# VH-VL binders against ADP-ribosylation factor GTPase-activating protein AGD1 (AGD1): the designs that were tried, part 19

Target 1, 225 residues: ADP-ribosylation factor GTPase-activating protein AGD1 (AGD1), of Arabidopsis thaliana (Mouse-ear cress) (q9fit8r1to225)
Amino acid sequence: MHFAKLDDSPMFRQQMQSMEESAELLRLRCLRFYKGCRKYTEGLGEGYDADIGFVNALESFGGGHNDPVCVAFGGPVMTKFTIALREIGTYKEVLRSQVEHMLSDRLLQFVNGDVHEVKEARKRFDKATITYDQAREKYLSLRKSTRLDVAATIEEDLHSARTTFEQARFHLVSALSNAESKKRFEFLEAVSGTMDAHLRFFKQGYELLHQMEPFINQVLAYAHQ
Below, E stands for the ipSAE of ESMFold2; O stands for the ipSAE of OpenDDE; V2 stands for 0.75 times the mean of E and O plus 0.25 times the DockQ between their complexes.

## First folded at step 5 (VH-VL; framework fv_pritumumab)

Design p61 (from p7 with light chain N31K S56K; at its last look DockQ between E and O 0.01; V2 from the best seeds 0.00; counts 0 for: pae E 17.9 > 2, placed apart)
Fold by OpenDDE, look of step 5:
Structure p61 (fold): chain C 225 residues (1-225), chain A 120 residues (1-120), chain B 107 residues (1-107)
Amino acid sequence: as target 1 above (225 residues)
Amino acid sequence: EVQLLESGGDLVQPGGSLRLSCAASGFTFSNYAMSWVRQAPGKGLEWVSAISWSGGSTNYADSVKGRFTISRDNSQNTLYLQMNSLRVEDTAVYICARDRGYSYGYFDYWGQGTLVTVSS
Amino acid sequence: DIQMTQSPSSLSASVGDRVTITCRASQGIRKYLAWFQQKPGKAPKSLIYAASSLQKKVPTQFSGSGSGTDFTLTISSLQPEDFATYYCQQYNSYPLTFGGGTKVEIK
């Protein structure tokens, strides 16, 4: 969204409000998504632990020893499988880390940083607006009979209040523009990166397990003799 | 008994190349991930590279990326480290280690190492 | 990269003493920390491994504790064969990194 004019007009203020509302909606979506991401990464961690349990169980069964008994019922292949699962676990951890860094952290930063800045800027703008309005009213109440020193003071106050108001307005616009910019680029990058991370995870896992296919076939052939 | 025997360490000039070998015995080599760790004289330990049991996955320290290549021949029970573009700071005892952990870095057995010296 | 900081770098102790070595990670590594012992001119020896629900240790006098960023290796009663250099190592993420080492010397 682009500001066609930066003059303080009713339309301008309406546009700012609209942008703020949009930012707030996005904040809420980010929070909800963040919660989902946390649950997902926690699940990945728990899954990792479960994987360890399974690997240990299988290793205890036959994949942990190179003795004739274990060899007789496919121990070496089981060991390959457990090691493969360990490696896949490593891929899972990488995926977890990438989701946290590329997505969760960015969502949180948007909420606690960018949107927060907009809210703070709004507060300052509102305060400055009140001060400016008061100064303006005083100035407009000046009469020709008003003492020159009093008039000068009121004019100075108006100037100061106006300056502060303009600065606050500028900061709010800047904060809004920044938030809008991030909406367009950072989130797309984060999501696309996350997609790529998942693709890599499954690709690596598939390729690794696929390498075991000959061994699996060998064991199956033996078992069906 | 599990044994890891490193070889190939030598004196080389900067920019040179060297290939290290680690002969494994006493276990089914093709069932385990392997790593290289190095130790400069009088210094601490530094992880160099790791390879999965199948060789399908490899990892490298930033200090050696693009210069070193880890590989393995499961039919020969041998782990390799091809070192190219060697630098003085690569001078170290290079040790091969067997991974028994859930992920890379769980080393249960270590070799004695082979010394690589890079000097002009 | 995850930096591992060991403390102290060296210490002097007597046989029978309780010895404590600390290792701090620059970021959370959960329980993915290993301890190694190395004697002069020898290869490192694995002492303790901890990974989530998986923890292994070799000698009974050695124990490891900690999670997140702070870890401790404890030798309950120092034996003559325990004079050596000890290293911590994280395997939470690549690159794998070691601590600077702690030399345990005879007092």
Scores: ipSAE 0.021, ipTM 0.577, lowest interface PAE 4.4, mean pLDDT 89
Fold by ESMFold2, look of step 5:
Structure p61 (fold): chain C 225 residues (1-225), chain A 120 residues (1-120), chain B 107 residues (1-107)
Amino acid sequence: as target 1 above (225 residues)
Amino acid sequence: EVQLLESGGDLVQPGGSLRLSCAASGFTFSNYAMSWVRQAPGKGLEWVSAISWSGGSTNYADSVKGRFTISRDNSQNTLYLQMNSLRVEDTAVYICARDRGYSYGYFDYWGQGTLVTVSS
Amino acid sequence: DIQMTQSPSSLSASVGDRVTITCRASQGIRKYLAWFQQKPGKAPKSLIYAASSLQKKVPTQFSGSGSGTDFTLTISSLQPEDFATYYCQQYNSYPLTFGGGTKVEIK
C-alpha cells in the first residue's frame, strides 16, 4: 500500500502503524520460509555428496571386473556413465547455489536488514517527535517581554527540530515503502527464478541421460544375460 | 516377500461408483510407482492408471479419464482406485501392479485381482 | 497411443518344441518391451524386461530379442508348465499398452 497523504496527521500515523504490523507479520512468514529453504539446500548438498559416493562405488566396480565379457565391453561404457552422473551432480550443486542466492539470501536480507531498518527508523522518528513537541511548546510560550535574542534562539530551535522531525518521518516512510515493495514483486521474482532454476536442472539432466540411452541399453542387455 | 492384496470389487449397476484398495507389504511402498491393470472376462490385459511413488503424477487410459481417480496413502501402504460413472464395459478383474523402483511402466509384481461386475 | 500387435493369436505345440512369438510396435519403443506369462485364473507373471533381460528366477528356456519395433519371445524347449497365454507390453511411453496375447496350447 502507498501513503495517501504525507502530512503528519492521526490518519497518517495510523497508516504507518498498520504498515509496521504488516511488515512484522511478513517477517515471521519469511523466517519460516527461510528455514524451509535452508533445509532444502542442505538436502541438495547432502544429495550431491551421496552422488559422488555412488559414482565412486560404480567406478570401483568397473562393470564386473571378474567377467571377461564385462571387462572387455564395460570399461569405456562405464566411464561414459560415471562422467554423466558426475555432471548431473554438478547440475544439482548449481541448483543448490541458485536457490540459496535467489531466494534464501533475499528472505534473510528482508528479515535481518529491511525490517530492522524499519524498527530503527521508528525509534528515530519517536525521538524527533518528542524534540519537536518540546520545541513547539517553548515557542507557544513566548511573550512580548521575551528578549529578542532568546526568542530568536527558540525560533531557530523550532525550525531545526521541525527539519529533523520531517527527515525522520520521511526516512520511516521510505523504510516502510521499501518493505512493501519487496512484498509485491521481489519475492515473486525470486520464487519464479527458483522455479526456472528447477526447470533448467531437470531439462539438463534429461538431455544428458537421453544422449546416454544407447549405452544404457547396451549395459542392461549384457548385465542381465 | 512382496504381497499385493486387492479388495473392494462388487456387483454394481451402470452409473454406480466403487472404490478399490490394494494393500502392499514386503517392500518399501513409497519407493515404487504403482498401476491398476484390468482384464475383462476372456479378454486380454488393459492398463488403467498409474501413480508415481510420491503421488505427484498420475496417468490414465483414455477409456477411464474423468471417471476414475488413482491415489495412494504411503503411511498406510495402500493404493486406491475410485471408479465413478461405471459402465458395462468396465466389468473386469482389477489387478494392482508394482513398477520397478528405477523405471516407470514395467511391472515386476502383480496382485491376485478383485472382480468388478457392472450389469444393468 | 502405441499399438502392440502380437502374432500368432494362438498356437498348438508339444513338450520339447521350440516356440516363437512375435510382437510389433506401431512406433519405435527402443528396448522398453516386457513379456508376461498368464495361466488361467492366475495373475500375470513377469518373464522378460528391456526386450531381452530375464526377470529373476525365470527359467532359462525363455529368451527375448529385438529392438525398435520388432520383438520376439522364444521358448527353446517347451515344458509342461509353459502352456499359458503370453503378452507383450511396451513401457516406452504412456498410455502403457499390451499386445493381444498368444495362447500356447498342448497338442
Scores: ipSAE 0.000, ipTM 0.387, lowest interface PAE 17.9, mean pLDDT 82
ESMFold2 (binder alone), look of step 5: mean pLDDT 91; pTM 0.923

Design p62 (from p7 with heavy chain T28D N31Y; at its last look DockQ between E and O 0.02; V2 from the best seeds 0.00; counts 0 for: pae E 9.9 > 2, placed apart)
Fold by ESMFold2, look of step 5:
Structure p62 (fold): chain C 225 residues (1-225), chain A 120 residues (1-120), chain B 107 residues (1-107)
Amino acid sequence: as target 1 above (225 residues)
Amino acid sequence: EVQLLESGGDLVQPGGSLRLSCAASGFDFSYYAMSWVRQAPGKGLEWVSAISWSGGSTNYADSVKGRFTISRDNSQNTLYLQMNSLRVEDTAVYICARDRGYSYGYFDYWGQGTLVTVSS
Amino acid sequence: DIQMTQSPSSLSASVGDRVTITCRASQGIRNYLAWFQQKPGKAPKSLIYAASSLQSKVPTQFSGSGSGTDFTLTISSLQPEDFATYYCQQYNSYPLTFGGGTKVEIK
């Protein structure tokens, strides 16, 4: 584990508190980052909506296959352009979905899941500590005159409370260790995956338009008749 | 019945040394962490040093670090404080305190103390 | 270091009065706070651990409350034997530190 001493001591408590404070600071940074990611993906969605609006306007301007305005604008080729522009829009929607999955969802899981588990593990540990302290006090207060069945019950309660306390302590350490591992490696992986998603988005767009280049040149040559 | 009996307090010149002892009885000494706490005449309490139940971990207040050494002999149920390079401000009643647990940091039983006076 | 600020430094009260003593930590210490009593020339006596849990054989007129940074010791009905100095102590982290004490005197 990452702790220098596992005994429940002031040194252990100080280390635990330091890690809890670090996790909370990271949670706040993740929340701000998540809000930025949400704004970005909303912008991509709005951009997609604008793409569709542009294509719809272009299609309406064309007025159908037999329209004289459509013929003057190279009608059937215009339809190929509008289909291609719609496809580019779908690449943007794929990018939006990938950023959401790879980064936004992971940030939210850390904020709402992993840090929440640290706080709940702390509560359970504090409760188990109180129960163990009380059970130990009862045991230390036993007299020779105490009935044997009462003394046996107090000893069993102490054993149970000690076991629960150690389990709660281990669970708190485990929750903190999990949050720490997210801090070091998993967010860098998520950001890198997001960059890769952007690379693929631009490559797809470029490849589509590049494959249409002969059509573009053909239309330009026709338009100069 | 828990008893903690300190001894070894004396009048000492600045720069001198003393060794304090705390004899423990009425409980299994080897399962409990111990501390020394001091109280200057007419003043409040100041934690000095702590030692874990096994003796494997020790901690010191900054004011005594490097000059005082806490130790224990679990076979003799005795806690010690070796005090070197004593200063006038070390003048206090030194009190032996039993930690509630193995190194918990809370004191459930206290001795009556032994007076250390450092003066020229 | 966690500083423990205890107030008031002294107070005067009559038998039967309700007495409240406060202790503030310079940073959060959860419930790792103890209270103890000391009479002149006597060893300290442990009263409260874990902020609110009574030590064995401590009378029920003593109670503790608080968590985080602000803590209170209450004596619900002051008895003649309760005139003493009271200290708080944190055990969240080393160094272990005490409040400056509150002397409860007979009015």
Scores: ipSAE 0.006, ipTM 0.543, lowest interface PAE 9.9, mean pLDDT 85
Fold by OpenDDE, look of step 5:
Structure p62 (fold): chain C 225 residues (1-225), chain A 120 residues (1-120), chain B 107 residues (1-107)
Amino acid sequence: as target 1 above (225 residues)
Amino acid sequence: EVQLLESGGDLVQPGGSLRLSCAASGFDFSYYAMSWVRQAPGKGLEWVSAISWSGGSTNYADSVKGRFTISRDNSQNTLYLQMNSLRVEDTAVYICARDRGYSYGYFDYWGQGTLVTVSS
Amino acid sequence: DIQMTQSPSSLSASVGDRVTITCRASQGIRNYLAWFQQKPGKAPKSLIYAASSLQSKVPTQFSGSGSGTDFTLTISSLQPEDFATYYCQQYNSYPLTFGGGTKVEIK
């Protein structure tokens, strides 16, 4: 969203408020999504542990020894399979890390950084507005008969208050613009990157296991003799 | 209408002295700070000095500090610049400007200026 | 001292053109920036103060923007009477300092 005019007008203020509301809604969505991401990554970790447990069990059965008994029921192939599964576990860990970095961290940064900055900027703007209004009222109450030193002080205060007000306004606009920018680009990138990470995970796993197909067939042939 | 009219510009030798005046009209002179700004021939603008509405506070550019003195007479609506120990580099059109004060430094009205030439 | 770098030093434009002049401060000056117009042999004229506030009776084709260190004067549609030299000036702190000026000439 682009501000066509940066003048302090009722319409401008309304636009800011609208953007702030949008940012807040996005914040809430980010938090919910973050929670989902955390649960997912936790599950991936637990899944990894379970996978390793399975691998260990299989190795204990026949894949971990090169004795005649183990060889007789396909030990070498089982070993290949356990090695492959361990490698796939590595891929799963990479996926977990990517989800954390590409999604979870970015979501949290948006919530605790960008949106937080908007809120702080709003507080500053509100405070500055009150101060500026008070200074303006005093200035407008000045009369020609007012002492020059008093008038000068009031005018100085007005100028200072106005400057602070304008700075606060600028900062709020900047914060809002930043948040909006991230909405458009960073989240899309994060999600698309995550999609790619998943694709890579399954592709790598598939390719690795597919290499075992000849061995699987060999074992099956032997079993059916 | 606000008017600022500078006078006193002349040709002087290095080391000489000159006093410039700025006659203000069209506004309450005593309500406003005033400044002098100069412009060398073919060059940009350079702030020279400022004075508060009461004359109680003054400020100078480093290039003129100790040599120039800004003052005012609110009863006569006149701003002054006493220039001593003039140098060739002081050659410029000297312009008076209405200043909104030390907290502002903003000039909302300018005079046309008076030419000071320092030459041997 | 705060140095004001104004660009360009000169430009040629035609009536109706959009003209943009920039001013950069060597340090943050908040919105304490003014723009002036000067014609040869004439008194300077104040255009903008507080970076974006138009002085009274200044035509609406003039506008200012910026905060901190980077500022811009824009003439949306150049008029015949707008050919002149323009200066930025900071009043954040003493000594007050001006940009080098921008001469807007007729193409």
Scores: ipSAE 0.012, ipTM 0.491, lowest interface PAE 9.1, mean pLDDT 89
ESMFold2 (binder alone), look of step 5: mean pLDDT 91; pTM 0.923

Design p63 (from p7 with heavy chain N31Y N59Y, light chain A50K; at its last look DockQ between E and O 0.01; V2 from the best seeds 0.00; counts 0 for: pae E 10.6 > 2, placed apart)
Fold by OpenDDE, look of step 5:
Structure p63 (fold): chain C 225 residues (1-225), chain A 120 residues (1-120), chain B 107 residues (1-107)
Amino acid sequence: as target 1 above (225 residues)
Amino acid sequence: EVQLLESGGDLVQPGGSLRLSCAASGFTFSYYAMSWVRQAPGKGLEWVSAISWSGGSTYYADSVKGRFTISRDNSQNTLYLQMNSLRVEDTAVYICARDRGYSYGYFDYWGQGTLVTVSS
Amino acid sequence: DIQMTQSPSSLSASVGDRVTITCRASQGIRNYLAWFQQKPGKAPKSLIYKASSLQSKVPTQFSGSGSGTDFTLTISSLQPEDFATYYCQQYNSYPLTFGGGTKVEIK
């Protein structure tokens, strides 16, 4: 959302407040989603361990030895299967890492970085506003009879306060604009990237296991003899 | 077998700079987050920095923030730590560690470390 | 920052003894706790993750328990190779933090 006018008006301030509220709501959503992402990546890790456990068990059963007994009940095929499963585990790790980077890390950065900057900028803006208002009041209270040196000092103070106020305002606007930009573009990219990561995971897994199909059929044919 | 080999440790003066390297082998380096942990002589372990698998996200301890930069080259299977504005209190063995994969911060493999000494 | 308080700082034990080390977090860390073993001049070795999951190739005399803020590492029967310094570490949130360590010495 572009500020139509950057002048310090009641409407401008209202727009800033509205944007800040929106940012806060998004922060809360990000935190909830972050929690979900963490659980998911944790589950992927646990799944990986379980997969490796299964692979190890299968290897111990028949895939790890080239003895006549193991060969007789399809040891070589089991070995191929365990190799494939280990490779799929690697794909799962890639998926986990991608989710962490594209979603979890970005969500956390938005919460602890972008939204935090908005809050800090607001504090500075509020402080600067108070200082500027005080300086302005003093300036407006000047009389024609006021000493020139005193008047000059008050004017300088007003100028300084105004400058600080404008800088703080600019920083707050910039922080808000940055947060808004990320809301519209960055998260969409992150989600779409995550979708692609999942597609790749399943595609790779399917292709790898599909290569096993001839061997599976061979074993099945043998078993039914 | 997973191997992590640190290098680059040296004696430097306060205010100096140093770049550490960690060569990884035995696993797909680009799939894992990596961290640096340091240990001062006779002291405990202190986490220094972490980097995501792609290098897109970095994390730092407050004690090194603004002075140290973690990076990685996945094509070279190498993790880096650029250390600037070194202080005496930065003296430690610096160890690279691989993220196990559940969440950032769990390390399943560690290197032997490389000694960095900062002294006037 | 989450502070990890480990106790005791050191203990003496004999081979075959049951050893218990505790770690307390200043705030809830769920089960995002790891235990490490370190021998002098050597790299740390991972023992436990997720508070109670045993790392691959770690002997079964090691076990971990706890959740939230209080955690325990137990060595059911101390072996000669188990004399070392042990560390707990939380990875619930950044910055990652370690306990102060527990040195297990031979009695």
Scores: ipSAE 0.030, ipTM 0.509, lowest interface PAE 5.7, mean pLDDT 89
Fold by ESMFold2, look of step 5:
Structure p63 (fold): chain C 225 residues (1-225), chain A 120 residues (1-120), chain B 107 residues (1-107)
Amino acid sequence: as target 1 above (225 residues)
Amino acid sequence: EVQLLESGGDLVQPGGSLRLSCAASGFTFSYYAMSWVRQAPGKGLEWVSAISWSGGSTYYADSVKGRFTISRDNSQNTLYLQMNSLRVEDTAVYICARDRGYSYGYFDYWGQGTLVTVSS
Amino acid sequence: DIQMTQSPSSLSASVGDRVTITCRASQGIRNYLAWFQQKPGKAPKSLIYKASSLQSKVPTQFSGSGSGTDFTLTISSLQPEDFATYYCQQYNSYPLTFGGGTKVEIK
């Protein structure tokens, strides 16, 4: 968003209002995306819990190497499979953590931090505007008969109020520009990082099972007889 | 002592042109943005155009954009409105208004107006 | 464009009455709202800016309130010279737009 002029004018007001409306719409979209992301990470967490429960049940069914049930069902083979299944589960938990850190936390920070900062900057700007307008009215009401010490104080107050107003305006513009920049840059980076996290998750799973493929085939062939 | 005196209103035919002037006195003209506001007979107020203190920025209502040109001469303390391709619906009293600031949008002083009538 | 809707279009009142006029914007305009008075055949006169700030040399019976979309002009005790048409205007955004006016007539 390009701020063509920093003066307090109808054009500037329209530009600010448009930017504030866009930030609010983006906040609502971020909340929807956060909800989807939260549901997804909850699903990964539940999936991890289920993976551990499955492995625990398989271990209990197979028993230890001294357990007659373990020997009957191929105890050392089951141990190797349960170790691999636990590793796959940990890859899922790593993915969950990465999505939370890279995407969920950033979405929430935008909503609670950056958009909140815009609203606070607007409030401060509105207050400074009132003070400046009133100081300008007092200055414009000065008469030639006004005492010199009173006139000097009124002029000093006007200068101070104008300076505060200009600072508040700059802070509001900065907050709006920051929110717009995050929309264009940081969210793209966060989504791309999440995609990379998924790529690594599937690669790890594939590589683990691929390394086990000769063993799996041997066990299947042996069990066939 | 702020005074705004419009002139140049006349009877014109549709498609005609007219140039309005507003002579300003009693204030430092070059410190203020200016606007034209019009009022059709028996009707309400309608903003027409605005010009910044220096003349560097101009703004127009959609109904007049492309047909009207606002300008100012700060050395002569005069605001102008060049009206081309006039239509019957442009019939109004055209009023010169002083902006409170450089381009603030609020009018603190108004002229008496000049009547523009567009009819065949 | 921001449309300004004034109510009522006209009203009748007696000297000394409290009169209220409302103005509604089609979008939020914060406090960038002005009120003007116009008598027949005369130029408009500025009364109020920033929704509630009284223009210099305007009589104190006039007051304004509101923000956002809903605004009110109040004449606390109507004087004989206050019979006129009143307009609101937003200056939040170009184009600058006016309400349709409220004619205040003597009862």
Scores: ipSAE 0.000, ipTM 0.544, lowest interface PAE 10.6, mean pLDDT 85
ESMFold2 (binder alone), look of step 5: mean pLDDT 91; pTM 0.921

